# Designs tried in a protein design chat: VH-VL binders against p39998r288to527. Part 16

Target 1, 240 residues: p39998r288to527
Amino acid sequence: VQLLEMESITSEFFSINSAGLLENFAVNASFFLKQKLGGRARLRLQNSNPEPLVVILASDSNRSGAKALALGRHLCQTGHIRVITLFTCSQNELQDSMVKKQTDIYKKCGGKIVNSVSSLESAMETLNSPVEIVIDAMQGYDCTLSDLAGTSEVIESRIKSMISWCNKQRGSTKVWSLDIPNGFDAGSGMPDIFFSDRIEATGIICSGWPLIAINNLIANLPSLEDAVLIDIGIPQGAYS

## First folded at step 5 (VH-VL)

Design v13 (framework fv_canakinumab)
Fold by ESMFold2-Fast, scan of step 5:
Structure v13 (fold): chain C 240 residues (1-240), chain A 119 residues (1-119), chain B 107 residues (1-107)
Amino acid sequence: as target 1 above (240 residues)
Amino acid sequence: QVQLVESGGGVVQPGRSLRLSCAASGFTFSSYGMNWVRQAPGKGLEWVAIIWYDGSNKYYADSVKGRFTISRDNSKNTLYLQMNGLRAEDTAVYYCARDWYTAYAFDIWGQGTLVTVSS
Amino acid sequence: EIVLTQSPDFQSVTPKEKVTITCRASQSISSYLHWYQQKPDQSPKLLIKYASKSFSGVPSRFSGSGSGTDFTLTINSLEAEDAAAYYCHQSDSWPLTFGPGTKVDIK
């Protein structure tokens, strides 16, 4: 009886935490990024300058990708932020069920998806707007770039082209990585020795990470200007 | 360097027309809303007109509605003000001004071009 | 239209003195008010945006405050180079309007 009750409580806790953690992250991260985009003054209905353009570079198969699409959905909901997402794979090949679900909701809120760097460049030209923020959500805490690419030269080439495109935008564009910048080890903050291409992140948005990882990133990522901890109410070490 | 340079000012008789130009350099012109602001000799600043970054929307001061037309050519990085039916009270230095990042605060101004409407 | 009034219209002050310029709007404009400095025979320069935010490169002696209908520009310790006309400008509603200006001279 006791064991059955504990299993029930654990299942309930896990279900609530999974849905709540993702949504809480997206809401709080979107608030932070809206301030970085100029806040209420910039996001007025009658703004004579172009609406800010945010580009999301997302994994189709990990937690970071799901977080990024949820974040993109909240950014799109205002109607004053344009969001374009480019996945590490073709949109019709999305693997993770949560990424698929968040992608569907993202599209319904006005988010756009492109299938290549070339398509992204074309979309940017059509909008006649430079990118103000890039959200790097390709790697995340639960995998490395080497894990994402596997043995596929096609996926590796795609990821490398996405990183190259992102780094070329630096100057007027701010790059925010979710949890860990692409090309670095999540636990240590050290460069991934098996993947030489890395995102030159301006800042990091995370829900929690080791102090040693922060110190190592500062030493190995001179572009890093900021790191923001988003309070999701539950420690990352808790069951989630 | 970020610069705005106005031209086209001069002396003109009442009822005639004049076109002002503002040449932009050192920034992505097509990403900013642009304004015309004028100042009569010895007087204060008066906002004249605004045009959105892509030319899609325009607003004018009541004193110039129906007589002045603001336009832009993003391929030439140039802002224009077509002034028709000029009156003595239009005599002023005309400044080209760029909207700040969040719009409507003017962070970059040209040196101005003088328009004198007299007989 | 929203009418802005400034006071004083003219002020002559000794160097190092504090200067206070006020701008009042005929109706609430929240924080959509900006301050400009214009020296003789020069173009205006943005000093303070959105009531209280200093524009980059502007000396720290300049500060702005206020919201709604009452706004203040303060120069904590006037320098000779600060002799200029100062204008407030509202961006809350169309048409955009400027205050009549306040001229600050050095004694």
Scores: ipSAE 0.267, ipTM 0.711, lowest interface PAE 3.6, mean pLDDT 83

Design v14 (framework fv_canakinumab)
Fold by ESMFold2-Fast, scan of step 5:
Structure v14 (fold): chain C 240 residues (1-240), chain A 119 residues (1-119), chain B 107 residues (1-107)
Amino acid sequence: as target 1 above (240 residues)
Amino acid sequence: QVQLVESGGGVVQPGRSLRLSCAASGFTFSSYGMNWVRQAPGKGLEWVAIIWYDGSNKYYADSVKGRFTISRDNSKNTLYLQMNGLRAEDTAVYYCARDWYTNYAFDIWGQGTLVTVSS
Amino acid sequence: EIVLTQSPDFQSVTPKEKVTITCRASQSISSYLHWYQQKPDQSPKLLIKYASKSFSGVPSRFSGSGSGTDFTLTINSLEAEDAAAYYCHQSDSWPLTFGPGTKVDIK
């Protein structure tokens, strides 16, 4: 069973646990990323350097966006990590109810949101912190970049500028994509033929894998160094 | 190019004062905690003092506490060590050193500046 | 303060031989120990941070291990350019302290 089918089955049979799946992903993914940021040694309470900076590139999507904001909340809440989020659309244009809910909680826990690449760069200057990790959560399994842009030239231009900014950071910054790097088809792992811009991810964090997609991503994404499966607590019976 | 350059060392008489400077270039100085580490001739390394990235916190070795003051000017990308009440045992090469991404591991060091306390 | 002791204080080694330097802390410092190399009349250079993490650009022949009170720096196959003093340094508690150093020389 593919990850999208598995998540759907779990929610259908255990609908009251859907919030638990999101939290399990966020907690376990945050633990993994804290280790990538140097763990307890780096994230000590008496840090003489500025707290490390994580930038989230997220979409208005219940799977990708909600996961990213929940993850960002755990990073800024339970570790001494600064988090800035930039959405593929304006913050006041968010429509997905779960994304809006996770965004509200994220902000209450100290997370920052900016509305453009220029504002992101200004915020980075204000914090005087190098960007250590970029979390790419722009498409995930539930939509392509073409789907996100639709017929809007404004949204398409915004997504392209976000991808360009992210790829420029790669020399000193590690890029981790949630579920699938944007610009690739979730089911096959092949490049999206309808959208030419793609994230050059260092690694992938997912809650499940279609094996065919992993193999194709390895073949088609030279920057890819690692892929990590996060346990989200799906009951044993749901796999059969 | 990332570098730290110390200056201000020299020969000074016991009981007098000296101010060391460390000029930083090639990185965002205001994003790093900074340290002073000294080494007496023919001896090992001794940590002297630390200052947080924004100057909000400082710690000193017991041997210099009350006599030395660490400070920084982020607008000038410069670290300072004000040394008062100098003693013969303060004779050493003084290095400035940068904290990396982890607290208290020193990844970039200056060339050092020699302070000789003698009469 | 936490006292660090190093052994041996000096060793003369044939090229290509394995070198092992130990650092012992007077109390547990978890993994908050770092290793530096200092050549004569030069500034120290960070080799290993947090007991076992290699610093960027450091040759793979250098490795670190240990936790708590006992730590080891290993040079798997000594090269001529490795003749230097090696210092351990703890960052567990204030004040920060260094070991007395181990001098490695080429036969």
Scores: ipSAE 0.013, ipTM 0.520, lowest interface PAE 7.3, mean pLDDT 82

Design v15 (framework fv_canakinumab)
Fold by ESMFold2-Fast, scan of step 5:
Structure v15 (fold): chain C 240 residues (1-240), chain A 119 residues (1-119), chain B 107 residues (1-107)
Amino acid sequence: as target 1 above (240 residues)
Amino acid sequence: QVQLVESGGGVVQPGRSLRLSCAASGFTFSSYGMNWVRQAPGKGLEWVAIIWYDGSNKYYADSVKGRFTISRDNSKNTLYLQMNGLRAEDTAVYYCAREWYTGYAFDIWGQGTLVTVSS
Amino acid sequence: EIVLTQSPDFQSVTPKEKVTITCRASQSISSYLHWYQQKPDQSPKLLIKYASKSFSGVPSRFSGSGSGTDFTLTINSLEAEDAAAYYCHQSDSWPLTFGPGTKVDIK
């Protein structure tokens, strides 16, 4: 209530709302990832398909999932990047209205969605594009993997197979987690005691992280190489 | 069942031309980038050329650039290497190689065809 | 071009011993490094892709590690059938290049 009213005042005064913040994140994150993919010169080094493949592993139940679909849309819009998304649930069972909305726009921009790890492997073979980046958006500040896995044994099995697939892609594939790496607490950066499977992320893309969380992640996630703060356009003075 | 078979090798005099062929079977040829890799007698592997799955892009090693031309005919499942201005240092076994299904590594290799350039 | 250097150039090993082959790149190639095995009078065979990912059907005794400029291929327990030349190959930059090879013989 009180916090929603303050956010509303900020949006009116500065023309910033939740949708605008999401777009600012997606635009800036897409710029960063395009540079990581090496642009035109790097694409010409591909041996078969000149378009790199980005795979998104997304939750239907958190803001990170919505951010990932918006990011995927911006990547697709270039026409030079293949994007495939796999959700932690069946596509027709999407719960969050923002995720549904972003998914519809993502599809219209050429994004692809698959329904299982097996379908993902088949799509990868069909496209003949190397997986250069995996975007991990299965956990967010507002919904954890243990929350999702607790819903169903089927969903738990699905999430575990997605994590297993992602960890097999280490090497030339870079794994970037949005906001919070899978299996870690948002505030502390400590491992999630209720869910033991973890993505071996190489980097984190976020709009802000507490220093203590970063220190704990470094101690508990040896694969972590980078943490990137994306500017979403909110002046510090807006909340002071 | 997946197979690559090279042909067209032989003995040729310096300055002459040869065309190598690589016949593909057991997979969808048009979905893969293809490479030529050579190996001089008793020496290591040397990458020669690449062609995209649709023929849209090609790259060559500096040692063969301007003399060799890589091409493909997807309707015939065949890869070619046209070798002009042959030199003694081009003497090698020439391998046809397929890129791994997502690119980068060479997962399937032909048996090789020997090209000997001598006078 | 990116130059790959392998060491040792030759190694003679007793069966069941551990073999380590090193590949060094003249500049960083991230993890775009692949390993091949070539037996006498045979075509090369892909062993390890992307520095550390085993290719399907390759025995578990083969493993790869490294990133940037320094890479290692390990055979944990050498079998007689492993006598071959081993080559590293980079796919980071044009032109593609191979290492000079390491020959492994059985004593």
Scores: ipSAE 0.017, ipTM 0.443, lowest interface PAE 6.3, mean pLDDT 81

Design v16 (framework fv_canakinumab)
Fold by ESMFold2-Fast, scan of step 5:
Structure v16 (fold): chain C 240 residues (1-240), chain A 119 residues (1-119), chain B 107 residues (1-107)
Amino acid sequence: as target 1 above (240 residues)
Amino acid sequence: QVQLVESGGGVVQPGRSLRLSCAASGFTFSSYGMNWVRQAPGKGLEWVAIIWYDGSNKYYADSVKGRFTISRDNSKNTLYLQMNGLRAEDTAVYYCARDWFTGYAFDIWGQGTLVTVSS
Amino acid sequence: EIVLTQSPDFQSVTPKEKVTITCRASQSISSYLHWYQQKPDQSPKLLIKYASKSFSGVPSRFSGSGSGTDFTLTINSLEAEDAAAYYCHQSDSWPLTFGPGTKVDIK
């Protein structure tokens, strides 16, 4: 609600619609994550170490998925960050118009998409790089993981395998959840009692709406090390 | 746990060749760029050569270009320096050094191996 | 090649005193400057990376500053274990180069 209200206000004064707010989030979040990946020194053309690998776990069912693809596009368009996306459904089954649009742009900017955990692991092996960051965008404030898993048996099985894969990467890999950590209720901040699998997130990136029960999240997510609020209001550095 | 161990140093006559090895353990060798840095007795540090994590790119100090070749074998976690046409001025302790993950700052160093070029 | 010069060449310091070592580059290297400590008969150890970022495990008394052509390494309260040679190193352009070193001795 507060996100939609800010979109209406911004659009009225600066002719920026929901796509503009999405871009504002993606630009600011990508700047933040590039710093976490080592910044300018790491992302130079002449870096002697492997290009960092970022994996996006995304859903077609909420705004977090669209945000994640826009973020991934900004990360991979530099040519020095490798991005692979895995959806909770087949790429050919994407229905959300904004997710479809962001996926199209993401692919045109060099982003990669895989259709299974096994394909993801094969891609990682081919690139000879461990995953440095996972972006968790399977759940948002407007749709719980229970809601997604309840859609079909196939989606439930797929989500569980994605969570299992992600948690196995813990250690050197940092997991950033968009808006609400996967497996937690946005209203209470408590673990989803109807779906026991959870992402062990190390950080949360929020898009300008308040977290209702952040204290409950902190108490029930021991892996959590950080939380950051991304400004999605008026664009900074606008020229005239 | 992270360790670099150099070997292959010794006394060699001018004009001859010598190959140094650096054995890496305790980290994923294939994920890091590697360097050779030398230090003549009682003198300062001099960077010699670098090799990218996958061997795709290499750079050398002007003093060794055309004479030294850096290489690596990621399956054996080993870095090499082939030194040809050795000169008295190549006399130094040769260190193997790992690039910090953001590149080019050397966070892990071996203990060094002494190369003496004399008649 | 980029030439690095260090000042002073040698400094004898009383324990607990503040020590400053300067490194100057022949051309701008932005913040691609690193500092190393080398004790007698030991390998160098990374102290400060990218002009001002402390390396893990390095005592808080060590700090770095500067950008462009002028850089400073500061030891704000010298301890006996800090007697060593200190080297700056640039990673801005090829070939990579080190400064000539600054030797710090205890009085």
Scores: ipSAE 0.318, ipTM 0.718, lowest interface PAE 3.3, mean pLDDT 83

Design v17 (framework fv_canakinumab)
Fold by ESMFold2-Fast, scan of step 5:
Structure v17 (fold): chain C 240 residues (1-240), chain A 119 residues (1-119), chain B 107 residues (1-107)
Amino acid sequence: as target 1 above (240 residues)
Amino acid sequence: QVQLVESGGGVVQPGRSLRLSCAASGFTFSSYGMNWVRQAPGKGLEWVAIIWYDGSNKYYADSVKGRFTISRDNSKNTLYLQMNGLRAEDTAVYYCARDWYPGYAFDIWGQGTLVTVSS
Amino acid sequence: EIVLTQSPDFQSVTPKEKVTITCRASQSISSYLHWYQQKPDQSPKLLIKYASKSFSGVPSRFSGSGSGTDFTLTINSLEAEDAAAYYCHQSDSWPLTFGPGTKVDIK
């Protein structure tokens, strides 16, 4: 709740729209993730191995999904990072207008989208590249995993397959969740008791979280190694 | 088991040619850039050449440019070094080495093959 | 080309003592510096990559530090199995180059 209120205040009081805040997040997060991918080694000398692969797991209906696509676009624009996105729904069924817009721009910048876990695995095999980073953007601050799954067995099975696939990559792959790891309440940082499948995140990239939520998440997510706060450009006056 | 095995070394006279091979096993060869590194008897390591994972790009040490050619056959999991115009200074143990992903640190090395250039 | 120099050339050290090896680059190479160990009659092995990151399976007594032109490999408590030559290697620019090596022997 606090994160949503800060973004709303900024857009109303300082004439910074949601697209501006999104872009600021994506730029700063991309610099951080490029460092995690080996930094300037790829910029100075073209990689002799296949380009690093980043996989985005994204929701079609929340702010985190839009952030992930914008971030993916910036990673693709480096020319030395391959990005594949898998949505919680079919690409033709995307609901959120900002997610649709960011998806269109992402594709035009060289980003790839697959429609199933099996298609993702096929694409990975074709590239002969290990997945170095998974970006988890399946749950937003304002949307729980229970909300995403709804009463549809198809959507629930798809989400569970995506979570299972992601957790299987854990070990050689670093998993970074945007805002909130799938399966946790953003306000409290406590596990979602109504849906037991959850992402085993290595780290979190967020634009703001209550301290109690971060502490509870650390206590309940043993895989968590890092938490990173990205400055999205909210002026000091907006925090009062 | 990840392994690299070099072969093709031997004793040759100056001006002759040799072709070294490096057989890779236990990993997806086509996903890695590969290197040749040499070591003269009793001396240190000297990088010789690199080839990209798909063969699309190559770089060489100045001492071997124009004389040595690095190549690979991903279908046979094999790396090659064609050495032409051999000189006494090329006498060394030749190692093949795999680039660590995301690159340029050598995480797996072969056992080496000795090349002796002597008249 | 970037020239790497190592010091000392040779060290004889008592077991359990700390060993420090320095590598200096002729120009800044940021953190694109790697360390290798070569035991007698064996192939080199990667110890430390990108100045400070330990390679998988390398004992915790090995550590690396530095950036720019000055780099250090430290063996916190020397074991008998650590008697070897140690080489630095830069990957900042072409051609790739190695340092001349430092030999570590046990007293």
Scores: ipSAE 0.124, ipTM 0.613, lowest interface PAE 4.9, mean pLDDT 82

Design v18 (framework fv_canakinumab)
Fold by ESMFold2-Fast, scan of step 5:
Structure v18 (fold): chain C 240 residues (1-240), chain A 119 residues (1-119), chain B 107 residues (1-107)
Amino acid sequence: as target 1 above (240 residues)
Amino acid sequence: QVQLVESGGGVVQPGRSLRLSCAASGFTFSSYGMNWVRQAPGKGLEWVAIIWYDGSNKYYADSVKGRFTISRDNSKNTLYLQMNGLRAEDTAVYYCARDYYTGYAFDIWGQGTLVTVSS
Amino acid sequence: EIVLTQSPDFQSVTPKEKVTITCRASQSISSYLHWYQQKPDQSPKLLIKYASKSFSGVPSRFSGSGSGTDFTLTINSLEAEDAAAYYCHQSDSWPLTFGPGTKVDIK
């Protein structure tokens, strides 16, 4: 059973809609990332260092983007994590209804959105905090970067600038990709031959994965140190 | 290379003032809380003061409250300790120390500067 | 203020033997306790942070445990380079405080 079929089966048999699965992912992934940010000690009200900064690079049009905004909402709900999101399109052009809904809730919880890499860097300077985690949610498992960019030179240029910015943050910054790092094929784990730019991910957060894709990804992404499976509530029997 | 270098120590008479400096290099100074910790000759460590990354908050040990002032200049990557009303019991090696990124554990220490208060 | 006490105050140990140092807090500090090593004429070095988490580059023979009021630093097999004073430090409440130290010498 494919990942998409497993989600469809869950919704049909257990009456769990897409919003419920997304929320389960976001809650569980947020607990994991809060530990990566230093846990209870780092997230205390009276910490002498700047609040942790998390940057989200998100698709405006797919499931990965919606998951990332829900995750960002849970991260900023504590009031002690700063979250900035940059979309693959201009914010005024957000297309997906679920992405729009999650974005509205995210903003109400204190999340910030910027419209370019330069405004992202300006916002980072204002917060006087280096970015500690980048969440890569541009592609996901249901499309490639080539699919996201299409034939638009504007979107292609924007995505390439986002990838370039992300890779430059390496050092003290950890990059976590949702489902599959951008620039790789989700089914095979091989580099996308139609798009040369790729995220140099430190880790992957996923809800399910074919063994062949994981092995190929390890072989083709030397930066990869970790892979975490998030339980979204699908019963053991559905994994058969 | 990450390092902290203290300066300004010396011999001073009781009741006088002295200002210590700590020069930081090899890291983004403005992203870390900074501390002063002292150690009297042959004795243990005693925490003295902390300053937040942006200078917005400060805390002091009871023994130095009202006499010592911690400050920082992020544009110069420098931490300061202004010591007023010095007493014999303030005689110690003074270390500056950086908070670990999750706060309050001291991961980088300077070499220390000796302050001797004697008449 | 939170008072930290350490035991023993001095310990002389044969090389390769296990060393255990205890730190007790006057009130609960959760896991906000850190351990430092200070060799003669040197600055302190962070060994263990938040009761049980090893600092980068610290040899695996050093480990920490405990929560609340009772904490332990363990050196599983003492080496000559481990002769030093060891200090616990709490970061739960203001003012921050250190324990009085434990001196470890080699027989």
Scores: ipSAE 0.212, ipTM 0.670, lowest interface PAE 4.4, mean pLDDT 84

Design v19 (framework fv_canakinumab)
Fold by ESMFold2-Fast, scan of step 5:
Structure v19 (fold): chain C 240 residues (1-240), chain A 120 residues (1-120), chain B 107 residues (1-107)
Amino acid sequence: as target 1 above (240 residues)
Amino acid sequence: QVQLVESGGGVVQPGRSLRLSCAASGFTFSSYGMNWVRQAPGKGLEWVAIIWYDGSNKYYADSVKGRFTISRDNSKNTLYLQMNGLRAEDTAVYYCARDWYETGYAFDIWGQGTLVTVSS
Amino acid sequence: EIVLTQSPDFQSVTPKEKVTITCRASQSISSYLHWYQQKPDQSPKLLIKYASKSFSGVPSRFSGSGSGTDFTLTINSLEAEDAAAYYCHQSDSWPLTFGPGTKVDIK
């Protein structure tokens, strides 16, 4: 909620559009995650181990999906990080124009997309690389999981299988949620009572956060170890 | 739990050959670059060879180039070092060592070592 | 090849004293330097990777610093179990090389 207000103000008053804010987020978040993957030493061409594998779980939302694909694009651009994305819907069913555009650019930069949890696990086996980071971008601040699933039993089942897969990886994998962990309310940080499945996040990456939401997440998410605030470039003058 | 166990060491005469093995357990062997490092009795550590996780690339110390061959069998979780044309100066404890997955090239897991003695 | 030199080659130290071991490279290796501890009749153990990053489970009294050609391993307060040989190792270029080692004994 706080992040949405900041983006709207910047677009209306300074001619810095949502695409610019998204790019600023993606660049800064990718720098942070590259350091979590071992930085320059790990990500050089001479590394004898497989390239690190990052899995993105994303939704067809102008905020959540676009951010995740832009982030994934920056991660795979160097050729030293493998990125696989799984959407909450079929790739052919993507409707959001910004998500579509970011998905096209992501694929051109070497990013991969799979259509199911089963396909994801097959890809992981073929690459012979354990997943080191999962980026949870299914919900974000745009909508709840209940909103994403709507009345579709198929989409609901898909989201639940993605959450289950993600939580299963947690022992050896770090899970970073963009803005809000899947299954929690963005404004309050309280669990979503209408959707019982929730991501057990290791950390959160966000551009702004209400204090009450952080306190409630800490109280309700024992897995949470860290929270990172990313500067998306909103001028101080917008609030003065 | 996570272990590397070397075998194949022994006493050999100069000019002969010996093959060392390193059995890996408790981790996904095929996801790691592997090394051989040796230590002559009472001396320091000397890096010998490295092999990439899939066997696609190898590098050797100058002192063993052309005589030693590093290889691996990922289906058997085993690393090998074929040592030909052995010399007295090859006498050492030979360690199998795993590259640190997150940053590479730092050796986080080591075997117990196997002694190779080259003498007449 | 890149030659690593360690100083001192040997030191006997009173418990609780600060120990400093230096590793110098014959040419710049940026931060591609690692530190290992080896106790008698045991395999080496990784302590510090990439000049300054502690390996998991390593006591906080061990720290590394430096870049380029000059690197330091520090033990802020020596414990009895720290009596061992310490080796630096560079991964900047082929072939990989180790320093000659520094032996630390309890006085």
Scores: ipSAE 0.094, ipTM 0.589, lowest interface PAE 4.9, mean pLDDT 82

